Miniprotein binders against Ferredoxin--NADP reductase. Designs and how they scored, part 1

All scores and structures are predictions.

Target 1, 346 residues: Ferredoxin--NADP reductase, of Oenococcus oeni (q04hb6)
Amino acid sequence: MDNEIFDIAIIGAGPAGLFAQFYAGLRELKTALIEATPRIGGQITALYPEKTILDVAGFLGISGRDLVNELKLQTDLVDSKTFLNSEVTNLKKIASHFEIEINHHASFLAKSVIIASGNGSFSPRKIDVPGSSEAEQSGMLTYLLPGLSEVADKDFAVVGGGNTAVDYAVELIDHDCHVSLIHRRDNFRAMESSVTKLKNSRRTNFLTPMKITGLSPKKEKLEIELQSVPDGAVKRVSVDRLIGGFGFTASSRTINQWEEFPEQFNQGFLTNEAQMTSIAGIFAIGDASIYPGKSDLIATAFGEAPTAINQAVNYFDPDRGGPQHSTSLNKKEVFKHDRIKSRYNS
Structure headers, positions and changes below count from the first letter of each chain, unless a header shows other numbers.
F, E and O stand for the ipSAE by ESMFold2-Fast, ESMFold2 and OpenDDE, each averaged over both directions (binder to target, target to binder). V2 = 0.75 x the mean of E and O + 0.25 x the DockQ between their complexes.
[cut] stands for letters that were removed.
Atom coordinates printed by the task and the answers are left out, and those that the model quotes come from them; centres of patches stay.

## First folded at step 1 (miniprotein)

Design B1
Amino acid sequence: MSEVRIEIRVEGDPEKAREIVRELVERAKRLNPDVEIEVEVRVEDGRVEVRVRVRAPDPETAEEILRILREIVERLREELK
ESMFold2 (binder alone), alone request of step 1: mean pLDDT 73; pTM 0.624

Design F2
Amino acid sequence: MTKIRIEVEVRGDPEKIREVLEKLLEIAKKAGLDIEIKIYVRPDGTVRIEIEVKGVDEEELRKILEEIRKLLEENGLEVKIEIRK
ESMFold2 (binder alone), alone request of step 1: mean pLDDT 70; pTM 0.598

Design H2
Amino acid sequence: DEEKLKELLEKLKELFEKVKELIEKGDPEELRKLLEEMKKIIEEIEKLLKELGVSPEAQELLKKIKELYEKIEKLLKEAE
ESMFold2 (binder alone), alone request of step 1: mean pLDDT 72; pTM 0.623

Design I2
Fold by ESMFold2-Fast, scan of step 2:
Structure I2 (fold): chain B 346 residues (1-346), chain A 80 residues (1-80)
Amino acid sequence: as target 1 above (346 residues)
Amino acid sequence: MSEKEVTIEYTVDNPEEIRRIAEEALREGKDVRIIVRTDDPEKIEEIKRRLEELAKRLGAKVEVRIEGNEIIIEIKREEK
C-alpha cells in the first residue's frame, strides 16, 4: 500500500460513523472509514432495516434502511475512502501518528482515530454442513437477498423458521421466483399473514420438517441434501441459490488486543465533552462512547460526530482553526444534487 | 421437548426468574434459551447487558440471535 497518511480514521460504518465521515469530508479532511462487515449501516442494517424510526430530527418517520440510504447519499457528496470487510485488529501510537492494523496484516497511518463501532459487529448465523464453505465461496449460498431485478423464474431455497426466512421467501415470490422453504419444524415463528401468503402461493414449496445435511455445488446449480426430522429419510433438491435466513448474531466483545486501548466504563469508552477518550488523539462517538448524561439515540450520535471531528483537528492541527460556519463548508457538488437542485429551483 | 435445553420467554418483570432458571439449568448440565419478543432496540441492548453480566457470574457464554421481532438469547456453560 502507498504511504498515504490520513487525517482521520473512523472505525465503524453505523449511523455515527457515516455522519462523521460526511462531516470530515465537508472539512476537506483525508478520511478513511473502516468497517469489519461487508455492509454499511451497522446495527440498523443488521437488525432493523424495516423499523420505523421516530426520533431522528428532521424526519416525521423513516425506515432504518431509508435512513442508511440517506446517510450514504450524504457521504457520496464528499471525497472519502470506505474500507469494507476490514477489521481493525491493532491500534498503535507511533510518535505523532496512529498505526491502524487491518485484518492482522495490512496497516496505514492516521493523525487521529474516531471509534464509532457501536456495540460490536453483527454477522449472519451460518449453516455448517459438509459443502457449505464451498457453496458460500461460489456464491451459491448467501445470507442476504440478491438483487431482485434479474431473478424472475429462478429457483431459490430459503432455510429458516423465523421472520428473516419468511420475509426473504415472500420477497422472492413477489419477484416471480420459485421458492423451496426449508425448516426443521412444521410451524414458523413469523408473521402469520406472510406465512399464509406463502402457503397460498403456487411458487412456494414447503420442505418441512427437514434439515440440511449437505451441500454440493454442481456446475450451475446447488444440490441440497435434506433429511426428514421424524424418520431420517433423505431427499435431494437442486436450486440456483440457497439463502440462509437464520437472522443475525451480535458478536460478544472479546478482550481488545489493541496496544492503544482506551479506558472503558460500563462497556463503553469513557469520553470527556470533546468526545476524547483516555488516549489523546483517540475519540469515541455513538454507542461506543459513554459519558455522564449520555442518551443512547441516533440523534445524539449525530451531534457527537462533528464535535469529535472538530476536536480531532484541534489535536493534530491546532493552527487550522476552529469549526467553520456550515454554509462555508459547502462543496460545489452539494448544489448539483438533483434533490437539492429541485428543492431550490422549482 | 429437549432435556438438554430450557426455553423461557422474557417479560419486563421476570429477570430474577430467568436468573433462577439459568442457574438451575446450568447446574443440571442444560443450556438455557431465552426468547424475547420486542421491536425496541434499546430494550434489546439493555436485556443483552443484563444477561452478559449474569453469564459472567455463572461462568457461562451468552449468544444473542435476532429474528425479526424476536430475540433468542442462549446461555451455555463454558466447556472443558
Scores: ipSAE 0.000, ipTM 0.144, lowest interface PAE 22.5, mean pLDDT 77
ESMFold2 (binder alone), alone request of step 1: mean pLDDT 70; pTM 0.607

Design M1
Amino acid sequence: MSEVEVEVRVEDGRIEVRVRVRTPDGREIEIEYEVDSPEEALRIVEEILRRLKEELGDPEAIRRVEEALRRLREELERRK
ESMFold2 (binder alone), alone request of step 1: mean pLDDT 72; pTM 0.615

Design M2
Amino acid sequence: MKVTIRVEVRGDKVIVEIEVETPDGKKIRITFEVDSLEEAKKIIKEILEKLKEETGDPELIKKIEEALKELEKEFKEREK
ESMFold2 (binder alone), alone request of step 1: mean pLDDT 72; pTM 0.595

Design T1
Fold by ESMFold2-Fast, scan of step 2:
Order: C-alpha cells, then sequence, then structure tokens
Structure T1 (fold): chain B 346 residues (1-346), chain A 93 residues (1-93)
C-alpha cells in the first residue's frame, strides 16, 4: 500500500479503531487504519446503523450511523490514513518491526500493531452478477434500507427469499414505495403474515421464480436483467434502487493463520493493563480484547484506545515521553473546523 | 431500562458477533424478532447469547424469550449460566 514505515498499524475500522486513529493523530503518529470491508463503522454500520445508542458518553442518544459519522469527523481533524478493502492476511515479526500482509500480496512495515477488529467481521450477503460492483458503487444497489422519509412513490426492487427481503419489502410499502420482489423460487422462507401482507398490497409486484442475471446503472435508474428459472425467458425492469435481502454472513477471518498470533481466551485476545497482548508490540482494544474486569461497551473501547496508543509509543520509542496535557492541535486545527468555530465563535 | 444483548454465532468455522443495547420494551421486541430472522437465515451450528440487565424480572423475561427462539430453531443442547445480572445461553445442534 505505502512504502514508508508506520508507527502503528491499526486493524479494524470500527468505533475502537476509529478513535485509536484519531488519538494517534493527536500525538502526531504515522498510522495506517486497515479495514477489510469497503466501509468504516464495523458491526454498527453492518448491523444496526439506525439503532439509537444510549451508553456512549457525551451523546444524549445517537444513531449508530451518526456515531460513526462523528468518529469520522474526528479523524478528519488529524493527519490519518485509512485503507479500505484491505484484509490483514498475515502478521510477521521482522527484526524490530512487524510486517503486515494485505490481501495475500501486498505488505508494509509498522513498529507496533493494535488489533481492533472486534470478535469477527460481519457483512451483508452480496449478489454477484455482471454489473453488480458498478451498481453498488453508484448507490443503486444496497443491502440495507435507505432513509425512509423521502422514498414515497419511488420504485424499489428487493431480491431475496428470506425474512430479510420480505421485511425490507414490507417496510418499503408501509412508506408508500412500489416494490418488485424478486426471488428464484415461488415460495418464501419468511413470516406467513408478512408474505400475505405483500400479496394483498397493490404496491407489491412479485417477480418469481426469477433470478437476476445482470445489472446496468443508467443516469437516474437501475436496469435489472431477469431470467425466468423454468424457461429461461429474459425480462428487464427499471427501478430507482435494488436492495439485496439475503441476510448477513461472516467475512473470512485469517487471524488464526497469522504467524504472530497472540493468546486468546473466550474469543478475545488476552491483554494486560497496558492493552498489550502475549506478543510484545501487539496490542488489542475493544471487543477484540479481554482482561479481568473488562466491560464490553463502546465507551470502554474509547478508554482502551488512548492507553494502547500511549503504550505502543512506550514500546517502540520510550524516549518520546507521555501524552501532552495540551496539544498543538487544540490551538491550530481544532478551532478551524466549521462546526467547532460556529460553536465557540458565535 | 438497561439491557445489553451480545450474540456470537459460529458457522463453518467462521464467527459473527452482534451487539444490541436496549432501552425500551418495544425495542427489545424488535431486536428479538431481528435476531430470530437472522438466526433462521444463517442456520448456525453454535450460538452464544449474553444478556445483561439491571432488573432480575426483566432478565427472566428475556431468558424465556431467548429459550423460545432457540427451541424454535431446533437447538437441542442449550446450556444456561446465570451470574448476577448477566445470563449466558450457549446452544449447539
Amino acid sequence: as target 1 above (346 residues)
Amino acid sequence: MEVKIEVRIRKDGEEITIEYTVDSPEELRRILEELLRLLEELNPEEVEIRVRADDPELAREILERLREILRELGFRNVRIEVRGNEIILRAER
């Protein structure tokens, strides 16, 4: 990815990793934040972006999506590098550094490592047909429901045969959308009452048994190519958005295959009070870590992140000293952000 | 009302962890319905569910609903551990 040596490689761009990246930036450290998926936020973004979170200090209720957005705004205040679509496939120790292998072919060096990958990767199960990558990049193919306040009279297609797809379709028609429900079989493995509701609605069009064979983004609409399962007849439909409702799946985890693999207990990496694992120079924070008395909260991970960063510095550069009581960023950069300036200069 | 539900799912050697924080009975109902649907679609081999609640009566109600979900999904080996205000359910097929 980059041919320079990093001070810290942070694995996982969930809340813990994002805050670690921000705090490292306040200490003017060169860090790489590495995320296997195409987006930040970890499990929050994947599973519950609309959920109201009550137990993060400083917020009187905040949605998962908004929390991730606020964490990203903090990282934007500092000099930080984030690498998406980048799975750490091996971790080796080479002399005084760690070699981090990405996607089985690229590698770079870091003086220390912080594991912030949670207890696993979890993402929507995706469709794979010609044009699907382009459709997803354009925003015309998604795997989660859109914001529902401005979708009335829009045309959606939902593909899938389980509860995820059926529930998405129900939610959309309840918000005055028109839904084409695509499934390769004539039966659904979903709540009977929800399927009955869709069958009784004039807003639902059943495209079954049919499979998607191609996607073509146009300027303002997505063209979906469908093929009848029994006879192979081709049909094309045009919609505002396609939503994949195949449920969720675990991303491949290769941590167990790392050459430097720290000791685990009950699915977490054992750490001491410095957040250091059984391998010197490798730290773990958030749900990836476990120690006596640990509370499994986002708020706890936010406290662990600065500890891990400061102890990583003590590991690779003990003469650098401890954290500053006040940072140059507070005077030079923080007050330049429009939201902060508006708050304090009004 | 303060309830945390952590679900750990194992399928084909892969692990998925899902966390929910619940602040109302209506949100709890929604989350339990989502969990049932997710487990139905993933059809996992092993599931561990941890529930932490400040109210013992609420914890008992959540336990009963989770047992029903696991039973509906066909899990046979369900182990339950109660520790203070935390309930841990482990289920295998």
Scores: ipSAE 0.000, ipTM 0.153, lowest interface PAE 16.9, mean pLDDT 78
ESMFold2 (binder alone), alone request of step 1: mean pLDDT 78; pTM 0.777

Design T2
Fold by ESMFold2-Fast, scan of step 2:
Structure T2 (fold): chain B 346 residues (1-346), chain A 93 residues (1-93)
Amino acid sequence: as target 1 above (346 residues)
Amino acid sequence: MKIRVEVEVEENGRRIRFEWEVSSPEELKKLIEEILKLLKELGAEKVRVEVEAEDEELAREIARLLEEAFRRLGYKDVEVRVEGNRVIVEARK
C-alpha cells in the first residue's frame, strides 16, 4: 500500500520525468515517479526504442533505448521511487496536498505534482474479436502485466509482435510462467536479444504465424481460438490469462477525468515561465507543456525539469531556499572529489 | 601501505570507473562501505572490482571482504580471483 507523503509526484517516466526525478534527488526531495506502462522511457521505449536521436546535447546520435538507459543511471545515483504499471486515474486537492489515485484503487499524497506524461497518457491497443469484451470483464484478458508475486507455473498467452509483447513474455518467463507467444508473422519487431532469450527458453511456445479469432472464458481458464494465417487451420489453447501486447496509443487519455485538471491548449498544459499550470502546485514539463516560444524537444524538457522542481519547492516550502550552485551530487559520503575519482569509459 | 581500488560498473554497454587509494585497513573498510552504497544506488547489473594491494596477505583479506559484500547485495554470480597482490571480483545479478 502507498501510505506515504511525497514532496513531488512526477507523472510520466519519459526523458523529462526521469531527469526531473534525478534533479529532485540532487535537492534531497522525496519523489514518486509514476508510469502507466511497465517500462520507463515513455513514448521512446513504447514506440521508438531503436530510433536514433540527433538533437540531445552531448550525444553524437544516440538510440532512444540508450538515452533512456543513461537517464536511468542518473536516477539510480539518488534516492528515488518509481511506480510502474501505475496510471494516475485521478488528481484531487485536499487542503495543502494533492491526492494521487493509481489504477482506480490506491492513492497517496504529494505536496506538488509535475506532469511529464508527454503528449498524454497511454492507453493499450485492444483486441476486437468475439468474446474479447467478456474476457476483459472477467480479468482473463488484460493489457498490462499482472502482479508477478503469485504467477509461478501459470500459463499465459501474450499476443503481439513488438517490444511490448516480447518484453511482457520475457518478464513472465523470468517469473517462472509458461508463455504462448502469439503473432501473425514469424518475425518480431523487437530487440533481437529478447527474442533469442524467448526462443532459448523451455517456458516459451511460439504460436506463429497465427491470429486470434475468438476468446471464451471457461470457469478458471480462457480458451483462445487461433487460425493459421496462411491456411486458416484452427487451433485452440487454454491459458490462465491472455495479455495483449499491441503497444499503447497516446490518443486515448484518462487525464481529462482528473478532478484537478489544468487548462490545456492543443492537448498540452498551458504553463507560465515557472512551468506552473493554471492550478497552483501543479507543474508541467516536456511535451505535456505549452507556453509561448516553446520548442518540443527532449533538450528543452531537460531545461524545464530543474525549473519545475525548484518552483515546486518554492510553492510548498518557500523557506527552503534555492539550490546551491554545484556540479556534483552533493552527497556527503559518496561524491567527495578529494577521495573518490570517477571516469567514464566507452 | 598502499592499496589501489578500481570499480567498473557496466549497464547497457556503458562503463563508469571509480578509483580510490587507501593507506590502512580502517580506510579500506570504510571504502568498502562507500562502494556498497554506490553500487546499491546505481543498481548495477554487472560490476568488476580490481584491487592492487601491497602484498598477497592483504589481497586475500580484501578478496574475502568483497565476496561477502557482493553476496550481501544480492549478487548470485560472484567470481573472485587472487593473482599475487591483485584481487579481481566480477559480480552479476
Scores: ipSAE 0.000, ipTM 0.071, lowest interface PAE 26.6, mean pLDDT 77
ESMFold2 (binder alone), alone request of step 1: mean pLDDT 78; pTM 0.739

Design T3
Fold by ESMFold2-Fast, scan of step 2:
Structure T3 (fold): chain B 346 residues (1-346), chain A 93 residues (1-93)
Amino acid sequence: as target 1 above (346 residues)
Amino acid sequence: SEVTIRVRIEKDGKTIEIEFTVKSLEEFKELLEKILELIKKENPKRVEIEIRAESPELARKLAEIAKRIFEEAGFTEIEVRQEGNTVIVRAEK
């Protein structure tokens, strides 16, 4: 993407990054949202999608998943690009622009950068048994849900005992899949209502207490070798896909080899009241940022996002000025969404 | 040198579980600080950390660090249980 120059590159698709993307779009900025994982939502999606959040203004309680969905609907109202599976592996300053390196290979330029990566990257914890590398290479072993529109009547195995595995299994049965849920214990450390739903579904087969001891890709199916934990008895099952639901590994920002790495304090990037870091043109918002008097709330990040975007514009285009009054923005395309229309008719 | 840490937090009768892998003492300390931040945001009734290390001695040392961090976070009821290379630290308030 060497011929493409963005006004703003936003690193991290958590709630702060998603709202920054939306607001940048309202300002008609050419924006890239860059996310290391295959999914938006950051820490919310990784750690607590089912939690009821009480301290986001405008909602009388909302689940993490529903909050991310609402933020996605807002970003869909504006012209912006989202790059998933895209880890920022280096950040360099070249003249008046920043060069952003992705996955040690691809790069593009941006006039400013917003760091919204929270407390760092999260990646799935991987299974390590004979055949797991081959199964992953063939696409028969994954750690995140596939696209659910074309998986009806497919046979999935999900392995894991926590909320990640149980949530994956629930999504799959809700999309008419058959699920074999594999866990080394008879109990799950997951939301009780979700486990109950799986137990009451004829689409769920519980393979507990069992552990995976081998994986063998065959032509169309993956053969899974299982061993009973109490007695060592071996069983084999054949599925279309295996999904590992072991949770996520946290990556520290201190392992990043960015040439332009702003000053930190207590794991956050120090910012002034403009959300600007120690490096001019690089901003930080949400859990990635720290400043005197900061409140660590999602609601705070939503206020920080517009500040960072507007100050980034002041940095690379000081003559552009601030945003117009909301009534003078007059983005007709933004207001074509059905939910906005229905609110005016009620 | 690889250490597996499983964090379980309970709030409003609901439990969430998160698993982490760290390869150094520095990563372990940084992860505990991030866990402390998560605990402050969620304000749970109970927190459980399961630490699986390469030796019983290492697991015990790491559990001692976790116990001190929970004490500094305001937890007064802390229980430590060890099974070989695995140590479970449970904290309640």
Scores: ipSAE 0.000, ipTM 0.137, lowest interface PAE 21.9, mean pLDDT 79
ESMFold2 (binder alone), alone request of step 1: mean pLDDT 82; pTM 0.806

Design T4
Amino acid sequence: MEVKIEVRIRKDGEEITIEYTVDSPEELRRILEELLRLLEELNPEEVEIRVRADDPELAREILERLREILRELGFRVEIRIEK
ESMFold2 (binder alone), alone request of step 1: mean pLDDT 71; pTM 0.634

## First folded at step 2 (miniprotein)

Design a1 (from T3 with R6T E17T T21V K34L K41E)
Fold by ESMFold2-Fast, scan of step 2:
Order: C-alpha cells, then sequence, then structure tokens
Structure a1 (fold): chain B 346 residues (1-346), chain A 93 residues (1-93)
C-alpha cells in the first residue's frame, strides 16, 4: 500500500473501531482499520466471547461473539479495508499528514488518526509448529472456546498444562464433547479439583507426556502429529478442532514509542468533546479515551465513534460539511443486504 | 522474568478462569486494570488472583500491589495467602 493515502486510520478493531469504520463508510471516507491481532473484537474476543452483554442498546441480551459478528456484518455493508496482524509501531506527522508504520516495515499516510485500541492488548499465546498457520487459517486451530450450543459429541483436542487448558477441557466435557488433553508433562499447573474432574470423566483422554510436532488440516478434521517426550515415539490423532490453552500475553502499549504521543490520564488518552486528543488530527474513542464524566461502556463508544469521524472530517476537510441530520432511506447499496431488504420493502 | 497470573471470577455458582503471563511491572499494572474492568462488568461476589513468580519475594510484592488496587476499588474483605513462589489474593464485597 505504497503511496496509498487514507482519510482516516483507525487503530484497533474492537467494538469502537468496528463501528467507527462502519460509520466512516456511510460517509464514503477512505479508511484503514488496523488490528495488531489476527482477529477482530478486541477484549471481547480475547477474554469473554460467550459472556451475555445486557447494556448494549437494541439487544435484549447478546453474547460477545454475536455482538462482534453483528458489527462485522455492518462493516461488510460499506467499502472498508481491515488490516489484521498489523501493529502500529510508530506514528509520525509529515506536513499535513500522519505516517503510520506497521510491524516496523510497511507505512502509509492518513489525513487523520482515531485511536480505538482499548485499555491495552491481551492476545493468546500461540503454538508454532509446521502447519499451525494453515490450521489457524482454516478455523481448525483456535485459542478460545467455540460456541457451545452445537458441539455435543464432537472431538476436541486441548493443548496446554495450565488453568486455561484445564478449564477449557472441563467446559467442553460439560457440553458433552470428547476431549484429548495434550501436555508435555504428566502433571498440570492447574486447580486440583478441575484436574480430578477430568481424570474421573470418560470423555477425557490424557495424551501426556506428549508434544505437538505438526498439524495437517484435512477436509473435515485436523490431523495432529504427537511425539512422546520420553522416547520420541510418534502418534497421530484426528479431531474436529484443536484449542490452544496456553493463556494470554499482556502487551504493554507501544504508543509510548510513537513520535506523536498524545497526553494521557489514568492510562486513557485525554480528549475534548470532539474526541480530539492533545495532538490536532489525532482522536481517541472507546476505552482508549478519557474525559470528565466518561463511562467505559460499549454503548458509550458507539456514540463517540460518529463524533470522532465527523470531527476528523472537519479537521482535514472543513469545507466538506457535516453529515445529514437524517440518513436517506433510499441509499441503494445499504438496502441490497438480504437482512435489511426483508425488513424494508423497496 | 515471567510471572503467571490466574484470575478466577465466581458467577452464578460457576468459576471463570483466565490465565495471563506478564513480563514487566508495567504489564502487571495493565493486567490489573483489565481485571478491574472485568470485575466491574461481571459484578462477582468473589474474585481470586493467583500470582506465580520466580521468587517468593517477587510474588509477595506483586500481591501487595494487587491488594492495594482492590482496596481502592472498594473491596473491603481481602485475604492474602502465600505458599512458596505462589501468592493468592482473594477479594470479596
Amino acid sequence: as target 1 above (346 residues)
Amino acid sequence: SEVTITVRIEKDGKTITIEFVVKSLEEFKELLELILELIKEENPKRVEIEIRAESPELARKLAEIAKRIFEEAGFTEIEVRQEGNTVIVRAEK
């Protein structure tokens, strides 16, 4: 994306960033949504995808995963670019533009920046063996539990020796799954009652002490190559899914290393009522932002996103004007989506 | 120097467990802020943090920081228990 210039670079694909990208698309702005992890959803996806959220307006109760899925569907309605596995490693001002550095190598220009990176990043610790990237790409290797309503009688492998792996295995057998628990040692650094529950279950198979040496996605199943730690003997097993239960790595914000670093208070970026930080042209929304009277709710972030987008436009193109007070219901592209079309006859 | 932090949140008679690895004091403080946000959202009766460090002294120091942050967040019943390199901090409201 050499020489590509964006109107707005949005940093972080949590709920705030996703909604900002959608709203920017409705305004026909050229935006880049930049996410350091391989998945959208931020802390919701990382920590509590199955949590029922009660305080998002318009939903009687929705799981974290379903909320992220709905936000993604909105984003897909507009011309939007999302860059995953893309850490913003530097932010620099060049004349009237900002240069955004990605992964210490690539860079591009944007007329304004919106920080939507939440209260820091926590990402799953990952397995690194031949075939692991392909397995993750196919959805057969994950680091979080799947939706539990339709997993009964499926075969899972869980790899890890700590509380994360053991608790994943317990949850799976409580939902009538069969679990192969893989660990390089015969003992677990986990709650004894949970380990005892797994040992007493007919649904649990202990593959210890063994290490994973390769992964091969097939059409419907994942083939896992295992090697015995004591003698090197090779064994292969086939499962519906592999879940890595190695816990999470906390990432200190790299923002402190940015050449353009906005002022902070209590780990959030100070903003005014326009969501603008101490640096003109840089905005912050959601849990990344702080101002007097702020509530750290997803619903609050949804209100902040349109404000930041509209004020960013005012910053780099003041003659463009503001948004219409009412959105035209006859916008053809929005009504092409099947779910919208079924509710609003054209 | 890596420190393993295990957070246990009791909700509706079930325990949710999350395990983190932190490599610096800055990461530890960031994690505690995230844990407070999760506690605020879930509103649990009990929260337990297990800190497993490279030394008993480090585990104790980190547990003291966690205790102070929970006190500032309004938890009045906080218990700290140490067993070698592992310290458990339990907070109740």
Scores: ipSAE 0.000, ipTM 0.391, lowest interface PAE 12.3, mean pLDDT 80

Design a10 (from T3 with R8E I18W E19T K34F K41Q)
Fold by ESMFold2-Fast, scan of step 2:
Structure a10 (fold): chain B 346 residues (1-346), chain A 93 residues (1-93)
Amino acid sequence: as target 1 above (346 residues)
Amino acid sequence: SEVTIRVEIEKDGKTIEWTFTVKSLEEFKELLEFILELIKQENPKRVEIEIRAESPELARKLAEIAKRIFEEAGFTEIEVRQEGNTVIVRAEK
């Protein structure tokens, strides 16, 4: 990593962070975008790259992946740095600057910080039984639904007793799969109408009350060892895939360990109208932020990003002045891109 | 024009060290402003800056800038040592 002083450090390369990086670049600020994962796009890339997004202005239905690609094209027009595989493990104030610790070792300085990490990483709650690690590595145990266009007539097992498991099972039978639903109790803590739909379907087999005690990947199928809760009797079933439906845990654990930790409400950082948190010089945008009247939309985050960037400048360089219109900025670099040249030069 | 700067301060019997890379005079001056602010708030007994540049002449010029800034900050015991492309500026109170 580069041991430089940045004007702004942006934490999280989801849509909010990417747009903040682009806007900071238009203002010619020395900017670092820091992302814990190996990929940009945040939750969009991780959870729903193929989902059609309808509520981003300027696009008539765009996939998550294509939206991230468009945001990347914008950031490529400006001079800024992106650091992937870089978890911010501590944030500390030193004089008028912030020291940003990366992966418990490397650090650099920034005059201001923008938290754009969303709700943190969403991690599935995992099965922990003999063979579960091997099953996950082979792709026979997953925690998200597979591509639904190619699952017809496959045999799935879903394990879990909440809405996640029940919703997965409903989606699978709606796509002509056969589902064995495994749960330790005879009751589900899920929407009653969904449970009723599963009970009325010939595609659903209820394996309750049973617990998974082992997993064994075979050549083309996964063997699941089950134990009856009331009497301990062992049963084995064979399926194409097992899906763990225990839900997801939003993780803010690393952020909670920072020396400079802003005040939170409902897992979001409280901000004022300037997007500034309880700590002067630290801002939050997108799903990481919360304030009265906030709408949790990508479009809202796009408005918050320029506000945070401009207010960060007011914080560390109050004599620089207010935001410039885009037409007043140096346009030489932005007109180098072929798509822009074709629009403006013809 | 890429320059590596190592900064070391001594406070309360401990030494704290950072390494920075700067690509321009503006970045170098910004780093010096940070160091001056750190000195004002922490009041360390000793500050050492090691400058490694692409030429001996550039290293010397940057060290002269650092020396002037430390003099303006009230340091009277300033030592400058040069070894090729590397210059060390040490300031004591």
Scores: ipSAE 0.000, ipTM 0.379, lowest interface PAE 13.9, mean pLDDT 81

Design a11 (from T3 with R8T I16V I18F E19I E30L K34W L38M K41E)
Fold by ESMFold2-Fast, scan of step 2:
Structure a11 (fold): chain B 346 residues (1-346), chain A 93 residues (1-93)
Amino acid sequence: as target 1 above (346 residues)
Amino acid sequence: SEVTIRVTIEKDGKTVEFIFTVKSLEEFKLLLEWILEMIKEENPKRVEIEIRAESPELARKLAEIAKRIFEEAGFTEIEVRQEGNTVIVRAEK
């Protein structure tokens, strides 16, 4: 147990948690950022560090890795504590505080809690057809993009109908690959501009509506057996690699074993517009939260973080006013940082 | 002020149940909007909402709001039953 009481315990160091920690620091709150893995960045670091992200405001294309690095640099501007390799194994209410249990042993107290754990551990949704295990073992079937420096003029197949598959296909054609995009329907549940880009590219071949029915690794290529969904007609294609783009399944590690467990739907914690869960003093943001009209975007999480922090303050210290105007915040120690100092003096 | 909402959905021959506690009218409205999105995603044939409030008048008022939302969502068969502080709103397509 840490002998200090924190104002806010933030659970999960994905983009939502990192930005919440930064904003809390600007408000001079004593916060603990708690991450179960040895690395910050959550899903971005684990699943798509090399992916070019286009839908985060303020960046004209940024890799997942670089986005996490920028968030870390912001967090480094403020006083903060980050606990890595630290799984929250229990959450309990003790009088006016919450007791945070870490790794079944260590614990500390916080006046409020923000759940920013995303969807927990991630595993790719896998293809289960004859030959899929052999194809995966040979490296010819993967669920993440390969290193993109030496893939020009190679033939890839991508299977899936959502943003994961469409984003993979876009990245591949941007690196001069030929892509066969396989999906069981004629429509894609993905960003319209990306689908339009693929349709307008001579490097994209649409194999829709079709299902994969078998995989056969050959010496230098993977043979994919496809069946037309309407009539069962069989087609075979040969590619250098197949990438499964079905997205990822989150697994809750121990969250559902917490003594204080807020109400949820589809593995997300229900919140109101103040990011408040069903338990007073516990908030949720990012992919850990769900509410009417929620968009599953990093940008959405960035807006939720300040709301949750400010409402947490209202909960444990209702007499404390709102945040100061931006001009007052700008006069804090952050202006002593080399990057900001250099830009300001230029 | 505290109201318990029980939502029952019939999907693929199975019954799925969700229980929520709401502490304000605004929370109740958010819950209803969320239920509507869930209905759109799951496309169930029947949905039942059981509202347990501290008074019969409050339960009836909240059920009227729920009924209106189901009507706006395109449900044509909506039944409301009240027993004391509990009101059940059942909607089907």
Scores: ipSAE 0.000, ipTM 0.094, lowest interface PAE 21.7, mean pLDDT 79

